# Designs tried in a protein design chat: miniprotein binders against UPF0696 protein C11orf68 (C11orf68). Part 11

Target 1, 235 residues: UPF0696 protein C11orf68 (C11orf68), of Homo sapiens (Human) (q9h3h3)
Amino acid sequence: EDGFTAEHLAAEAMAADMDPWLVFDARTTPATELDAWLAKYPPSQVTRYGDPGSPNSEPVGWIAVYGQGYSPNSGDVQGLQAAWEALQTSGRPITPGTLRQLAITHHVLSGKWLMHLAPGFKLDHAWAGIARAVVEGQLQVAKVSPRAKEGGRQVICVYTDDFTDRLGVLEADSAIRAAGIKCLLTYKPDVYTYLGIYRANRWHLCPTLYESRFQLGGSARGSRVLDRANNVELT
Key: E = the ipSAE of ESMFold2; O = the ipSAE of OpenDDE; V2 = 0.75 times the mean of E and O plus 0.25 times the DockQ between their complexes.

## First folded at step 8 (miniprotein)

Design m37 (from c5 with D22E; at its last look DockQ between E and O 0.83; V2 from the best seeds 0.69)
Fold by ESMFold2-Fast, scan of step 8:
Parts: C-alpha cells; structure tokens; sequence
Structure m37 (fold): chain B 235 residues (1-235), chain A 92 residues (1-92)
C-alpha cells in the first residue's frame, strides 16, 4: 500500500544520504576541472548500487556540487522536533505559519527547488547547467540522484539557505531558468522533511511551498512562480 | 501516533532520521526495514528512540525493538523504558 511505499522511500532516502557521494567541491577544486568531472559522472549513467559497466563500481547515494561559499547548516533539528511534539500535545493550531515559526526559532531554514527528469541526455544536460551555475556562484549547492536499477525518474535538488527569504528563493529560480531549465520546478522547505510531513499528512499541510513554470514570451525571468498554499502569483 | 528518532554513528559522522507511524505494527515494519539498511551500510552504532501514546504501548514497542535488534544481529543491545519513551542502542 501507499504507507508501505512511503516507508520504503524514506528508508531509501536515508540510505542514499549515508552512502558515499560523488562531490565536486568548488571550495577546494578549480572550476576548470568541472567539465571533466561532469563527463566522467553523468547522472544518467552513475548507478545507485554500483556496476562494473558504469562509472562507479561502488554504491553512490548522491552526485553533488558544492559552491565556493557553501557552508552546511541544518540548524537545531533536535530542538525543532521536540517543539513540534510539544505543539501537537498543546492543542494549538498546526498551520503553515506555526511550522514556519518553529523553523525560524530553531534555525532549520534550508529548502530546495526540485526537478524530476527521465534518465538520458536531457537529464545530463540539465545537471551540467545547474552544476556550472553552482561553480560560477549563481547557486549555492545542488545534488542529483543516481540511476535506480529499474530506471525511474531522477531528481535534481537545488538548495537555498533560507526558505523564508522569498527573494533568495526567487533568485535561485531565476538562476535555474538562466541555465536553460524549462521543466516544472517545485520548492520544498527542509523543515517538512525533518518533521516527516509529506503530501498525505493529517494536518493537511502542503510541503510544496512554491511551484515554477517556464513561460514562453514576455517574462523577464523566464518563469512564473506560484505560492501554492495561497494560490498567489509572485512573478 | 508513534514518533521514531534514529541516530546512527558511522566513523566520525552522526546521522539522524525522524519518522511518524500510527501503530506498533507499522513501527515493526519500518524499523525492520531501517535496521536491515543500516546493517547493509556497515554502521557502528544505532540508537532508536520512540515516543509512544502510553506507557503500556511503550512497553510493547520495547519488546518489538528488542526482538528486531536481536534478529538482525546487533550487539551490546541496551534498552531503556521511561514512561511513554523507549530508547534502544545497539552496535555492529
């Protein structure tokens, strides 16, 4: 069933986070080496569990590019989770606003733009564009999933430091579009993930805060960004 | 509902995961899956913390976790039950 599938997806996500990552780290590696690294590790060919016929013989959880200014900060996740349990026990309303307040209080602020693409040239081309934008300083950090054994869609995640910084979230969308990306993008704050809140939840919270659609003709940014919770266009 | 925290040590790194299930039966399935993955990943130490809806449910969950850690070959298994909370730590 759906619950069983969610459990398997959560376990696989945990395993991917813990397995080795293939990382291009612009903090320590010259930008001139990026093109060779991208050619060596195209995400459509890097296998999740390793294969002698692929670029990797060992498992790979994620393929990532860290920008020059990347400084990982997950905040006080334990304090967030304790406060969330207290909130549930208190009987106070559980709304996007109360969740946002908890995230701010505990400095759990990161979020990400997500895009899902089938394995192949278009995925590899999209990832190369995103990776170059990260190394050039237009984006902070990004990662892409390796190819699953059964060949489902892969995901590219482009992170921002602070989901409450609307300007920063919109600037990241603009940079993604400038890199040539035209597919649907959705934005999810990491606070939802840390609290185990997914699409079907008892509080009817939407974990997707924004969605971005490519616009042909007339848009200065190349996209229309919607606040999904309030159904308000931001661009 | 039952709140699950999993803290994992592998070398000098610590990983933390959070999940919510609706019953002890759902917890058994999820934790079995998680512990199988952690064994495959070659972790050093696993701590599972559970907050149940009652002390009675916590005791039931403690037994489930004890059996799962044993079945999956964890060593130095320590179980602590305090009210509606259960903590199980094991090594590989």
Amino acid sequence: as target 1 above (235 residues)
Amino acid sequence: SVTIRVEIRKGDRTYRFYWVVESPEELRRFIELILEWLRYLGVDEVTVEVKADSPEEAREIAEILRELFKELGFKDVTIRVEGDKVEVTGTL
Scores: ipSAE 0.557, ipTM 0.840, lowest interface PAE 1.8, mean pLDDT 88
Fold by OpenDDE base, look of step 9:
Structure m37 (fold): chain B 235 residues (1-235), chain A 92 residues (1-92)
Amino acid sequence: as target 1 above (235 residues)
Amino acid sequence: SVTIRVEIRKGDRTYRFYWVVESPEELRRFIELILEWLRYLGVDEVTVEVKADSPEEAREIAEILRELFKELGFKDVTIRVEGDKVEVTGTL
């Protein structure tokens, strides 16, 4: 992705975060209402701008599900950004280890599994599986992008509280696989997003820490997880 | 590199965005895109804080931001330059 593509995607993501969200909150809404909510707002039919004939009349940035244990905490993002600027000015070498230490120091530890799916039944089915896993407490929080005007792939994001906790990251992968998702997954810490670190950055930092590939009949987890920084399989 | 912080007020909510660019030309393109989206979203107030590599670059960026905010129809545009830092605020 060229710099122009990254700028466009960042601006679009900002706009999506600022538009209204369709949220199912398991802390306030009975789990028995989930199926009716999923039927009312299938991600393949919910449109980004509220097109005529869509389930939504108003713009929707994201469709989200919050679990019982969900607590939004982003840590000290401002302190993180200040420390990052100071580090750049220092001329010290910048490594994945440096970013990990900054994230720990400022408590900016959230990350997400990402999957990209074409609009349609397979997307809606995958989302329903993820939403159920969140409401059942196997996952904390997830969101899916609405359908764009030009079509294209929609993204499902499944969050974990700590990208430095390998066990927690792997448990979330297992829960996603148990929900019936078989596509490629990539894991990205939010610290890279908060620092504006995307693909092809000048520091050669890879914002994707893990890749998960579905495996038939193999490990109890139903996937192979690759640590991309070390090029080592974790499963 | 130039660091960009955008603070956006929409009703009772405040949003923050952070970006890094390598040139004033990239900054222009990025800020133009952001401000176009903000016009579409109907925001109340926007603050752009930029940290440049020099005071000279900060002055150049301040003029770019002044032009963009005016061209895109922002009101009450204020600009402050302090050393290598620029702050621009405007309303819609």
Scores: ipSAE 0.479, ipTM 0.814, lowest interface PAE 1.2, mean pLDDT 88
Fold by ESMFold2, look of step 9:
Structure m37 (fold): chain B 235 residues (1-235), chain A 92 residues (1-92)
Amino acid sequence: as target 1 above (235 residues)
Amino acid sequence: SVTIRVEIRKGDRTYRFYWVVESPEELRRFIELILEWLRYLGVDEVTVEVKADSPEEAREIAEILRELFKELGFKDVTIRVEGDKVEVTGTL
């Protein structure tokens, strides 16, 4: 039952990756144009398939902002996948520690903070804050899904370079909170995506590494962050 | 478990996706969804490469992929089975 939903979500994610993206690229576009771009393409109004009355007449897979320091480098994904396949047939135990070591060995270290919001002002306001943080250099790259279904939630992804660099991950959380975002955040290393782990699996691998909860009067970052792999609070 | 690589050509661009599935039954459902989306997106060429747990499972998967490519209207379908690996290529 749950596998059915996960399979549809994974196939839809593939389709979204292959459709056109709406991109604000700070490496080639002046920062002064950001506010106009955000006003033209609010994620609550940009439709997945170009519905009548939306700002886009063509399908849109993702809305993204690239910071000036964004440098796409996925690492040795091919080597990672070969080693993963060998591991699966070896009879050796597959654990979160094993996957962490594969990610390090092959330099596939990126990951992302995720948040889910319903369409509307709150989503558009959150996205605008994230997009500004990216253009201003506090974050490197982010994307948000377009609206595909009335009343369905949309996702904002905020990427970091190295999931093993706890300080860098916590700094990204702090930048997200500084944009006024108070909802639950979950962090997923990209290695799980590159290894094709999209659902509950026989190894019981959980792609969520960190959770961040907003905390009034808490740490300087305004978050309570839990490392789920080690069951330890980082803040 | 079974690993799936999908390589897709659309115009001047090539896309690559990678997944792990637990059984040929899950593979059938998932690849059907994938190929339906790729047909809708109007891609030029699709290669599905599968690494199975055994040569027998690879032969079962080859039959599944043959039928799916046929049902979904792919042309020039070629199938290669070598040991525990299957490669199917088709065009639209």
Scores: ipSAE 0.807, ipTM 0.932, lowest interface PAE 0.7, mean pLDDT 89
ESMFold2 (binder alone), look of step 9: mean pLDDT 84; pTM 0.837

Design m4 (from c5 with R16L)
Fold by ESMFold2-Fast, scan of step 8:
Structure m4 (fold): chain B 235 residues (1-235), chain A 92 residues (1-92)
Amino acid sequence: as target 1 above (235 residues)
Amino acid sequence: SVTIRVEIRKGDRTYLFYWVVDSPEELRRFIELILEWLRYLGVDEVTVEVKADSPEEAREIAEILRELFKELGFKDVTIRVEGDKVEVTGTL
């Protein structure tokens, strides 16, 4: 039963990736147009399958902002999947370290900070802050899910180029916090997504690698960031 | 465990999806859901590649995939079984 639910979530994610995206592309669009675009497409009001009363009449899979320097690189996903099949056949233990090695070998290095927020003003305000940070160059690229008909929380994804680059991961966290975000953040390598590591996976792996919690440390404010795979605090 | 690769072509773009299930029964539910979504999305071509735990399980899976592609109206369905691997391609 739980397996069926995870598979349903995977199907929904695939459909979202294939449906049209609403994109603000800072590589081709002046930064001065961002505020009008954000006002036109607040994620709490953009509907997943289109509704007459929403900003969109047609389905929208994701709402995204691309930074000026954004250059997509997915690595060798086919080679990764072939190596994953071989690993499963080998009988070797499947651990975060083994997945990390496969990702490095096949250059599938991107990952994302995730934040889940209820539809409403707080979501729209958080997304606006993230979008501005992307256009201003503090972050590379981000996307947010549209509102589902069923309701429930929406997700903001903030991407980094290399999940093994702890400094880059921490710099993205700092930029998210500087945008005023104070909720729990979790970080998921894209290799986990390509290999189907979601909740309730058969290897009992945590589906996220890093965790960030907002803290106020006296003379400064920031985050406590934990590497959950190695049980090491990064900050 | 059973590993599933789904390659989807829509216009000029190709999408890859990967999943792992514990049984042919879980595979049936998963693939049925995926193929229903792909019909809704208006895709051009779907290739499903499955690696089973045995050649016998692969033959069982090939029949499941044959039934599902037929039931959901796919055309030009081709099926290949090699040892513990199954590949099914169909168009819409």
Scores: ipSAE 0.213, ipTM 0.637, lowest interface PAE 4.7, mean pLDDT 85

Design m42 (from c5 with Y40R)
Fold by ESMFold2-Fast, scan of step 8:
Structure m42 (fold): chain B 235 residues (1-235), chain A 92 residues (1-92)
Amino acid sequence: as target 1 above (235 residues)
Amino acid sequence: SVTIRVEIRKGDRTYRFYWVVDSPEELRRFIELILEWLRRLGVDEVTVEVKADSPEEAREIAEILRELFKELGFKDVTIRVEGDKVEVTGTL
């Protein structure tokens, strides 16, 4: 909403990224150990700052699963930020297309499908489905937020390596649906996050590129994907 | 507009954050919030780089950053102003 709210969200996200992560890494851990790990660390019970009564006694910023083929590449974030600063001082129009070009030039291409769920069985079940899809190779990497002290919604993020690859983004949506997920999904490129662009920014940019809604009868893939910027259905 | 880069060192890791504000007062509120979070996280070193709209604004921002870093308990605070750019580094 407001700049003050956006500032608090940015600070909270920064803190989560810097705190320890609880990771199942399929590159080094046998897939047969996943079910025990999921039972030990259900996201509805893992607390953000640690409690003696929770599975964690120390802070956890994120709970993550890395696929066997996962190879992180954040691109040239420093070059992206310098180019963004130059663009702002140039007086040239700032549009989704201009930002997309900066992201391509600096190879800052990752993005993610987001789902928000209340703490509880449905969140834990959704996360287990996503984690299994990652370990089995249908998705590359995912993470879920721990439970906040106030019990608000938690978020599951499912990453793709290139937000400009529309087919790859849609394939990830299909894999999420195949894992049994039926809630609303929204897709956001990480370039917006690296530039501090959230809702209600001064350039009127929408950091959400796509929405996916579960529907039968209208879509052969079990969902409808909308291009938010152009208000056009892709499926 | 005022662009802010924050580089954070914690152990062997370096984190970077980017933000844009429209005034020195917005910068004060934002940096105070960020530095307070970084204190609680137990970071080792914080560097804040700011690109202001003028050299005069940069000097105003440098004083704001000097005060905030010291008020929040950072030590070995160093400040450099070059034209419309400000760099402040402090340790915990």
Scores: ipSAE 0.321, ipTM 0.704, lowest interface PAE 3.9, mean pLDDT 86

Design m5 (from c5 with R16E)
Fold by ESMFold2-Fast, scan of step 8:
Structure m5 (fold): chain B 235 residues (1-235), chain A 92 residues (1-92)
Amino acid sequence: as target 1 above (235 residues)
Amino acid sequence: SVTIRVEIRKGDRTYEFYWVVDSPEELRRFIELILEWLRYLGVDEVTVEVKADSPEEAREIAEILRELFKELGFKDVTIRVEGDKVEVTGTL
């Protein structure tokens, strides 16, 4: 039965992307309305498939906040897929560098910092902090999963527009920490998602590019960021 | 490895998802689950594109997809096999 877990997670992710999203769009909504919206839709209470006892009666796939400057761009995913097929049949080495070049060539550059939290006040507080940072312009866009029927941890995703822009990735980490987040964060480029690389694979590709850990004993809300591929500390 | 692309149309919106599996058996389980979810979500059209490791594997995959689309109630099912590639489209 455990053998179906990866397939179930993929199907659930697709369903979430396709179900209605609950969105605070700072491009069209005054920032002064954010606190009321956050109070109305705490992620620990918003149910995945709707419930008369929750804030939503209909299914919600994601709860999202779009910043004032947010401009979605997934790049040329079809071209990326065609190039990936050609690479696999070419016999050439498949490495993180090769995938990075495919992503750059096809403009599939977005990535995200992920954090996993149990349903409850801590999740809602963390999401509120992230949402405010997005609306205030320190982050571009973020989303959080609703509460699953069976429970379990929920995920907050904070997106950056270019995973190859290390400064931008680190600035997003700093903004997340400034929002009061102390949990482990992992950064994943979306190119791995579009190519279906979700698990250990024969190419030994790690879809996690960076890890961010809150500094123990530190009061500056600083973090230690590790480049996983090169095993180098960046901060 | 078998690479899978699923394109979905619901109303005037189009969604695209990617997956990699190691065998036709994994593909069967994955696609069955995906098509069940999409039927539940009330989508209009689903296209599944698969790149297999060989033309023979592609034909096996085409048969799996043909059966699953029909079994799960999809209409106007069209199947195209070209070398090691398979494309199946169906409507709800």
Scores: ipSAE 0.101, ipTM 0.574, lowest interface PAE 5.6, mean pLDDT 84

Design m58 (from c5 with V6I R66I V81F)
Fold by ESMFold2-Fast, scan of step 8:
Structure m58 (fold): chain B 235 residues (1-235), chain A 92 residues (1-92)
Amino acid sequence: as target 1 above (235 residues)
Amino acid sequence: SVTIRIEIRKGDRTYRFYWVVDSPEELRRFIELILEWLRYLGVDEVTVEVKADSPEEAREIAEILIELFKELGFKDVTIRFEGDKVEVTGTL
């Protein structure tokens, strides 16, 4: 059952990646056009499989914003997958450290901050803030899921180049907080996504590496970040 | 309120952070924790820029920043004022 759930999530993620994306590409589109694009495609209204009553009549896998300096580099995903199959067959322990080493060896270093929000005004407002931060150069690239038929929460993904670079991960967290976002954030390296590591994985690995909680009160407006793998506060 | 921008250099990479605090006392506690953490990470250079509510508050903040940078072992500490802004840079 747990295996079925993880497999189902992986299949849905693949389908979304293969379906068309709605993209605002700041490398080729003037920043002045962003507000109109955001108004046309609010993520709470864009439907996963298309609907005459929504902004899209055709399926949409993701709604994305690419920053002016965005340069895609997914590394050697094919080599990573081959090495992963060999590792599973070898009988060697599968640990966060082993996966980190595979990712480094195959240059699959990108990762993302995740936030899950219910469809509605707060989701659309959060996405608009993130999109503006991307276009203004504080973040590199982000995407948000469209609304599913069955409802449920949608996810905003904010990417960084290197999950092993703590300062880069924290820089992105800071920019997300500066955009006014106060909800819980979790960070997942793309290597885990490519290898199908979700909550119900057979290796009992935590599916996220970092966690960010908004900090308020007598201290600073910002966040507390925890390294889940090493149980170390990054503050 | 006081706006804080921190720029960090480690090797050939530069990182930028943004925070807001309500008072110089709150800033002191926050910056001390951040600078201790950055020292632990082995960064090369840290620049803290603060925009205060007045030039007088910026001068108070400057005293806090230079004290903390020196106390935590930063070298080549440089300070610059521009109206209600203060910038302190130090190296490890």
Scores: ipSAE 0.005, ipTM 0.457, lowest interface PAE 9.9, mean pLDDT 83

Design m59 (from c5 with R16Y V20I E26K E49R; at its last look DockQ between E and O 0.81; V2 from the best seeds 0.68)
Fold by OpenDDE base, look of step 9:
Structure m59 (fold): chain B 235 residues (1-235), chain A 92 residues (1-92)
Amino acid sequence: as target 1 above (235 residues)
Amino acid sequence: SVTIRVEIRKGDRTYYFYWIVDSPEKLRRFIELILEWLRYLGVDEVTVRVKADSPEEAREIAEILRELFKELGFKDVTIRVEGDKVEVTGTL
């Protein structure tokens, strides 16, 4: 079982993306309904498969909130993948800079801040803070994984449009911290996912570009953000 | 290493998945897991594109994919092999 853990997790992630989502869309739903929606679908109680007694009777892949400025654009993922295969065949050196340039060329620039929390009140409270920040326009889009049968940690994903825009990435961190989130955050570009680049890949590429740690009484942002590629603090 | 691109049609939506494996055993297991989930999800059409390390390996992978698609009850299974590339398409 240990030898295929990455393959299992990848297959489960694919299935979650393809199952129905519980969505609050601020473009079509009044902001005044958010509190009632959050109370109806607390992520610690929403179950992945619609278990008896859960708020959902059907499978749920993700719970999501879309802000007013949300526009789904994934860029040219097919062109990106073709260029990546050609690059591997060429025998040219593959670096973080190479992947950044591929992402720019094919307009695959989305990325996300990730946080992992145990099911319960702290998760539901964190999600409510993030959902409000999205509806208020401080963040564009966020999603949270439903409760698994085994009761493992749930993940909240907060997206940004451009992982190459350092200021935008840092602004999203600030908004997450302002929403009361104090846990460790990691930032991952979606290009790494689209290219099948995970931990322990043969190119030694780190799919995590940034790490944010909460700081009491420090910077105006309430966090320290580390650039993992350069090992430099940005804040 | 072998690269796998999966294209999945479900209703009006198309989903894309990409994976890299370092062994034939991981390839087989990964595709099996994906196809089992796709049966559960009730998808319309699946296309699996594989880039192998050689034309010989591509032919071996093509046979593995043919067997898996048939065993899992896919219909209208088509297979194309071009050099080191394999394309398999099926419906549910």
Scores: ipSAE 0.652, ipTM 0.888, lowest interface PAE 0.8, mean pLDDT 90
Fold by ESMFold2-Fast, scan of step 8:
Structure m59 (fold): chain B 235 residues (1-235), chain A 92 residues (1-92)
Amino acid sequence: as target 1 above (235 residues)
Amino acid sequence: SVTIRVEIRKGDRTYYFYWIVDSPEKLRRFIELILEWLRYLGVDEVTVRVKADSPEEAREIAEILRELFKELGFKDVTIRVEGDKVEVTGTL
């Protein structure tokens, strides 16, 4: 059983991306309909593979909200992956800087703030706050995983269009905090996902670029952000 | 290590996945699982590209992929082996 664990997780992640999504698209749907949509599809109750007793009878890979200005651009992923293989074969040092250069060259720039929460009221409340921030224009796009049959934590992903734009990354963090989120956040560029770089990688790269911790107090920002790749405090 | 790239076409969308597997034994199980999932998802075309550690390993992997694509009912299967690289494309 254990021999298949990593392979099963990878296959399930792929299936989630390709299974149907429940989407609130603010580009075509009035903002006034958001509260009803959130009440209909709370992520703690939407099941991954469908259940007659849940809001969905069919599989759902992700629950997503698209902002009014959302315009997805994945870049040249095929060229990125080919260049990655060439870099590995070249024997040149593999560093955050070389990965950043590959991502810029192939325009694979998107990234996301990640938060993991247990199913329940706190998750649903956090997602509702994030969804409203997206529809109101403070964030571009977000998604949340449905409830797995085995249970476990669910993930909210809040995307930014350019992980090299520190100000944009920090603005997204501020908007997340303004939405009432207080848990640990980590930021991962999509280039790492496309290149198969995870926590236990052979290059000893930190799989996330930024970390945000909530600060108690009266500041509007409400967070302390660390650039983990360069070991620099940004706030 | 073996590098696996999977390119999937479903309708007008294309999906790209990248994995690194520690051994050829794990590769067999992993690819079989992936191809089974893709049949469930109702995809149109799958291209599997593998970068092996040697030409001998690449030939072994090509045989594994040939068998799996056939067993899982893929059509119009094309296989290309160049040095330590394997590329297999099939349709559903």
Scores: ipSAE 0.436, ipTM 0.757, lowest interface PAE 2.3, mean pLDDT 85
Fold by ESMFold2, look of step 9:
Structure m59 (fold): chain B 235 residues (1-235), chain A 92 residues (1-92)
Amino acid sequence: as target 1 above (235 residues)
Amino acid sequence: SVTIRVEIRKGDRTYYFYWIVDSPEKLRRFIELILEWLRYLGVDEVTVRVKADSPEEAREIAEILRELFKELGFKDVTIRVEGDKVEVTGTL
């Protein structure tokens, strides 16, 4: 089949989650080994399927770094999905507040800042900065997609543990900017991914909760952050 | 629209995925893509659960899933249809 569809992208995303990951885990690996690991596995050279000449000979779904304080907790995803299904058939209105409450009730609170960059030095440099921030404790966990054959943009995901904690989300944005990242960032709660809710959904829900733009024209060293759900500037 | 839940066992791990598909034309294609990937990944067991818009649609979907599981090499295929819900399990 020729061309991309939402179905192909969703199936590929599932496969990436299930394929092996290349992980630097600061909980078990000394921080002094990070630079060598980054040099061995730059995301612009690690290929999704282990192409000839790449540093990996087998498929890689994601490249990830876990901080020393990383404590994984996905919450009650199955309960969340069951409650979502019941809500859809109940006839009750579905609003951003409804989704937020489902996420809170089932403890599915994680979310992520996203940035998209073309393969090359800028991507590898941005990833290295993020990875160092994770190992140094300014961020908790991040991952980056490997290079696809077609050479499209790759994504860096920087996770936070509670999308309802605005201060924590904004602190992560600040840590990303302190690492020298100037591109557009978007923030998506994981609840939308687990419920299959994308931008063009029938409920008109906005999966992008926050948008961060680097402030170019002032003396401030930070971001202009917009709350997309409420159309309110936070900074 | 139909809701699709997939539970996958591979070794000691179990994976859960959830999707919503608005078009019947896309449903068969999507499940085929999913199962092709799972065959490539060498998973042990797959359960696909679908909630359809009607019992009629559920029965149609059940036959589609039966054919796809068999065509794509899954074994020990079991199928259960109850009202507007379908559950198909297969192993590799």
Scores: ipSAE 0.619, ipTM 0.884, lowest interface PAE 1.4, mean pLDDT 88
ESMFold2 (binder alone), look of step 9: mean pLDDT 83; pTM 0.830

Design m6 (from c5 with R16T)
Fold by ESMFold2-Fast, scan of step 8:
Structure m6 (fold): chain B 235 residues (1-235), chain A 92 residues (1-92)
Amino acid sequence: as target 1 above (235 residues)
Amino acid sequence: SVTIRVEIRKGDRTYTFYWVVDSPEELRRFIELILEWLRYLGVDEVTVEVKADSPEEAREIAEILRELFKELGFKDVTIRVEGDKVEVTGTL
């Protein structure tokens, strides 16, 4: 169900997307400058709305790293939203399969691996590992939220181009693990975000498609990946 | 259910956001929060499109949006109601 919490989260997400971003763009900036940039803008210290005592005096919505081959493609979001309205009016069952079909039809295919970490050294270290993997070409693009008011966890998002490409999603997971990340990861297609479908929704849809857990010693892939919708282990 | 589409123009960029709420009361609170936030960000133009469950609900929603845009200081507010659909545009 769409509750007040979902409305607050949607408003905050919109604000973050529209506020300025701190970006390391490997398409135009030499890779040798990354370490200095990471030292200048550790996500545990960059504040959401600016503060004289932080690296930023002005609001920052996201801290992002774009890979050298990164080419953004959001698809036909307007067509997706129109089709979603038609689907709701039609009385047809709303299932993960019907949403997948809408996303494919309108080329709204991107998705992301998410990790939530408390502000501090572990967050900054994890972000540095992800950023280096992006600049080195093992991942395409990633972003991390700045520090909000006390008590909040921050999120690192690692994007893939096509959530229907299982191999690509699993390859991104492997690259994240190779970067030294050991925390829980969850994967969410962006189509759910564009349609306003969050954890508590009236259709009882799970917006999390995959879950990844680190295995001590490491498997061939460095983690155990579960398909949440079908309850199948992908290894 | 009520479906909401918000299109925002800031400079040369356009942003589109979409939500579903269950009542006009939820819509009022949600839109009030969004419009206050957009004033804070200094956007240029906002268009709110709503698909209601009935023409009567659409008229109720049009009145809610008219009041909110006015109370929050939007200029050049235009409202269109067509059947179960409402469109409101305003500038800052």
Scores: ipSAE 0.231, ipTM 0.643, lowest interface PAE 4.7, mean pLDDT 85

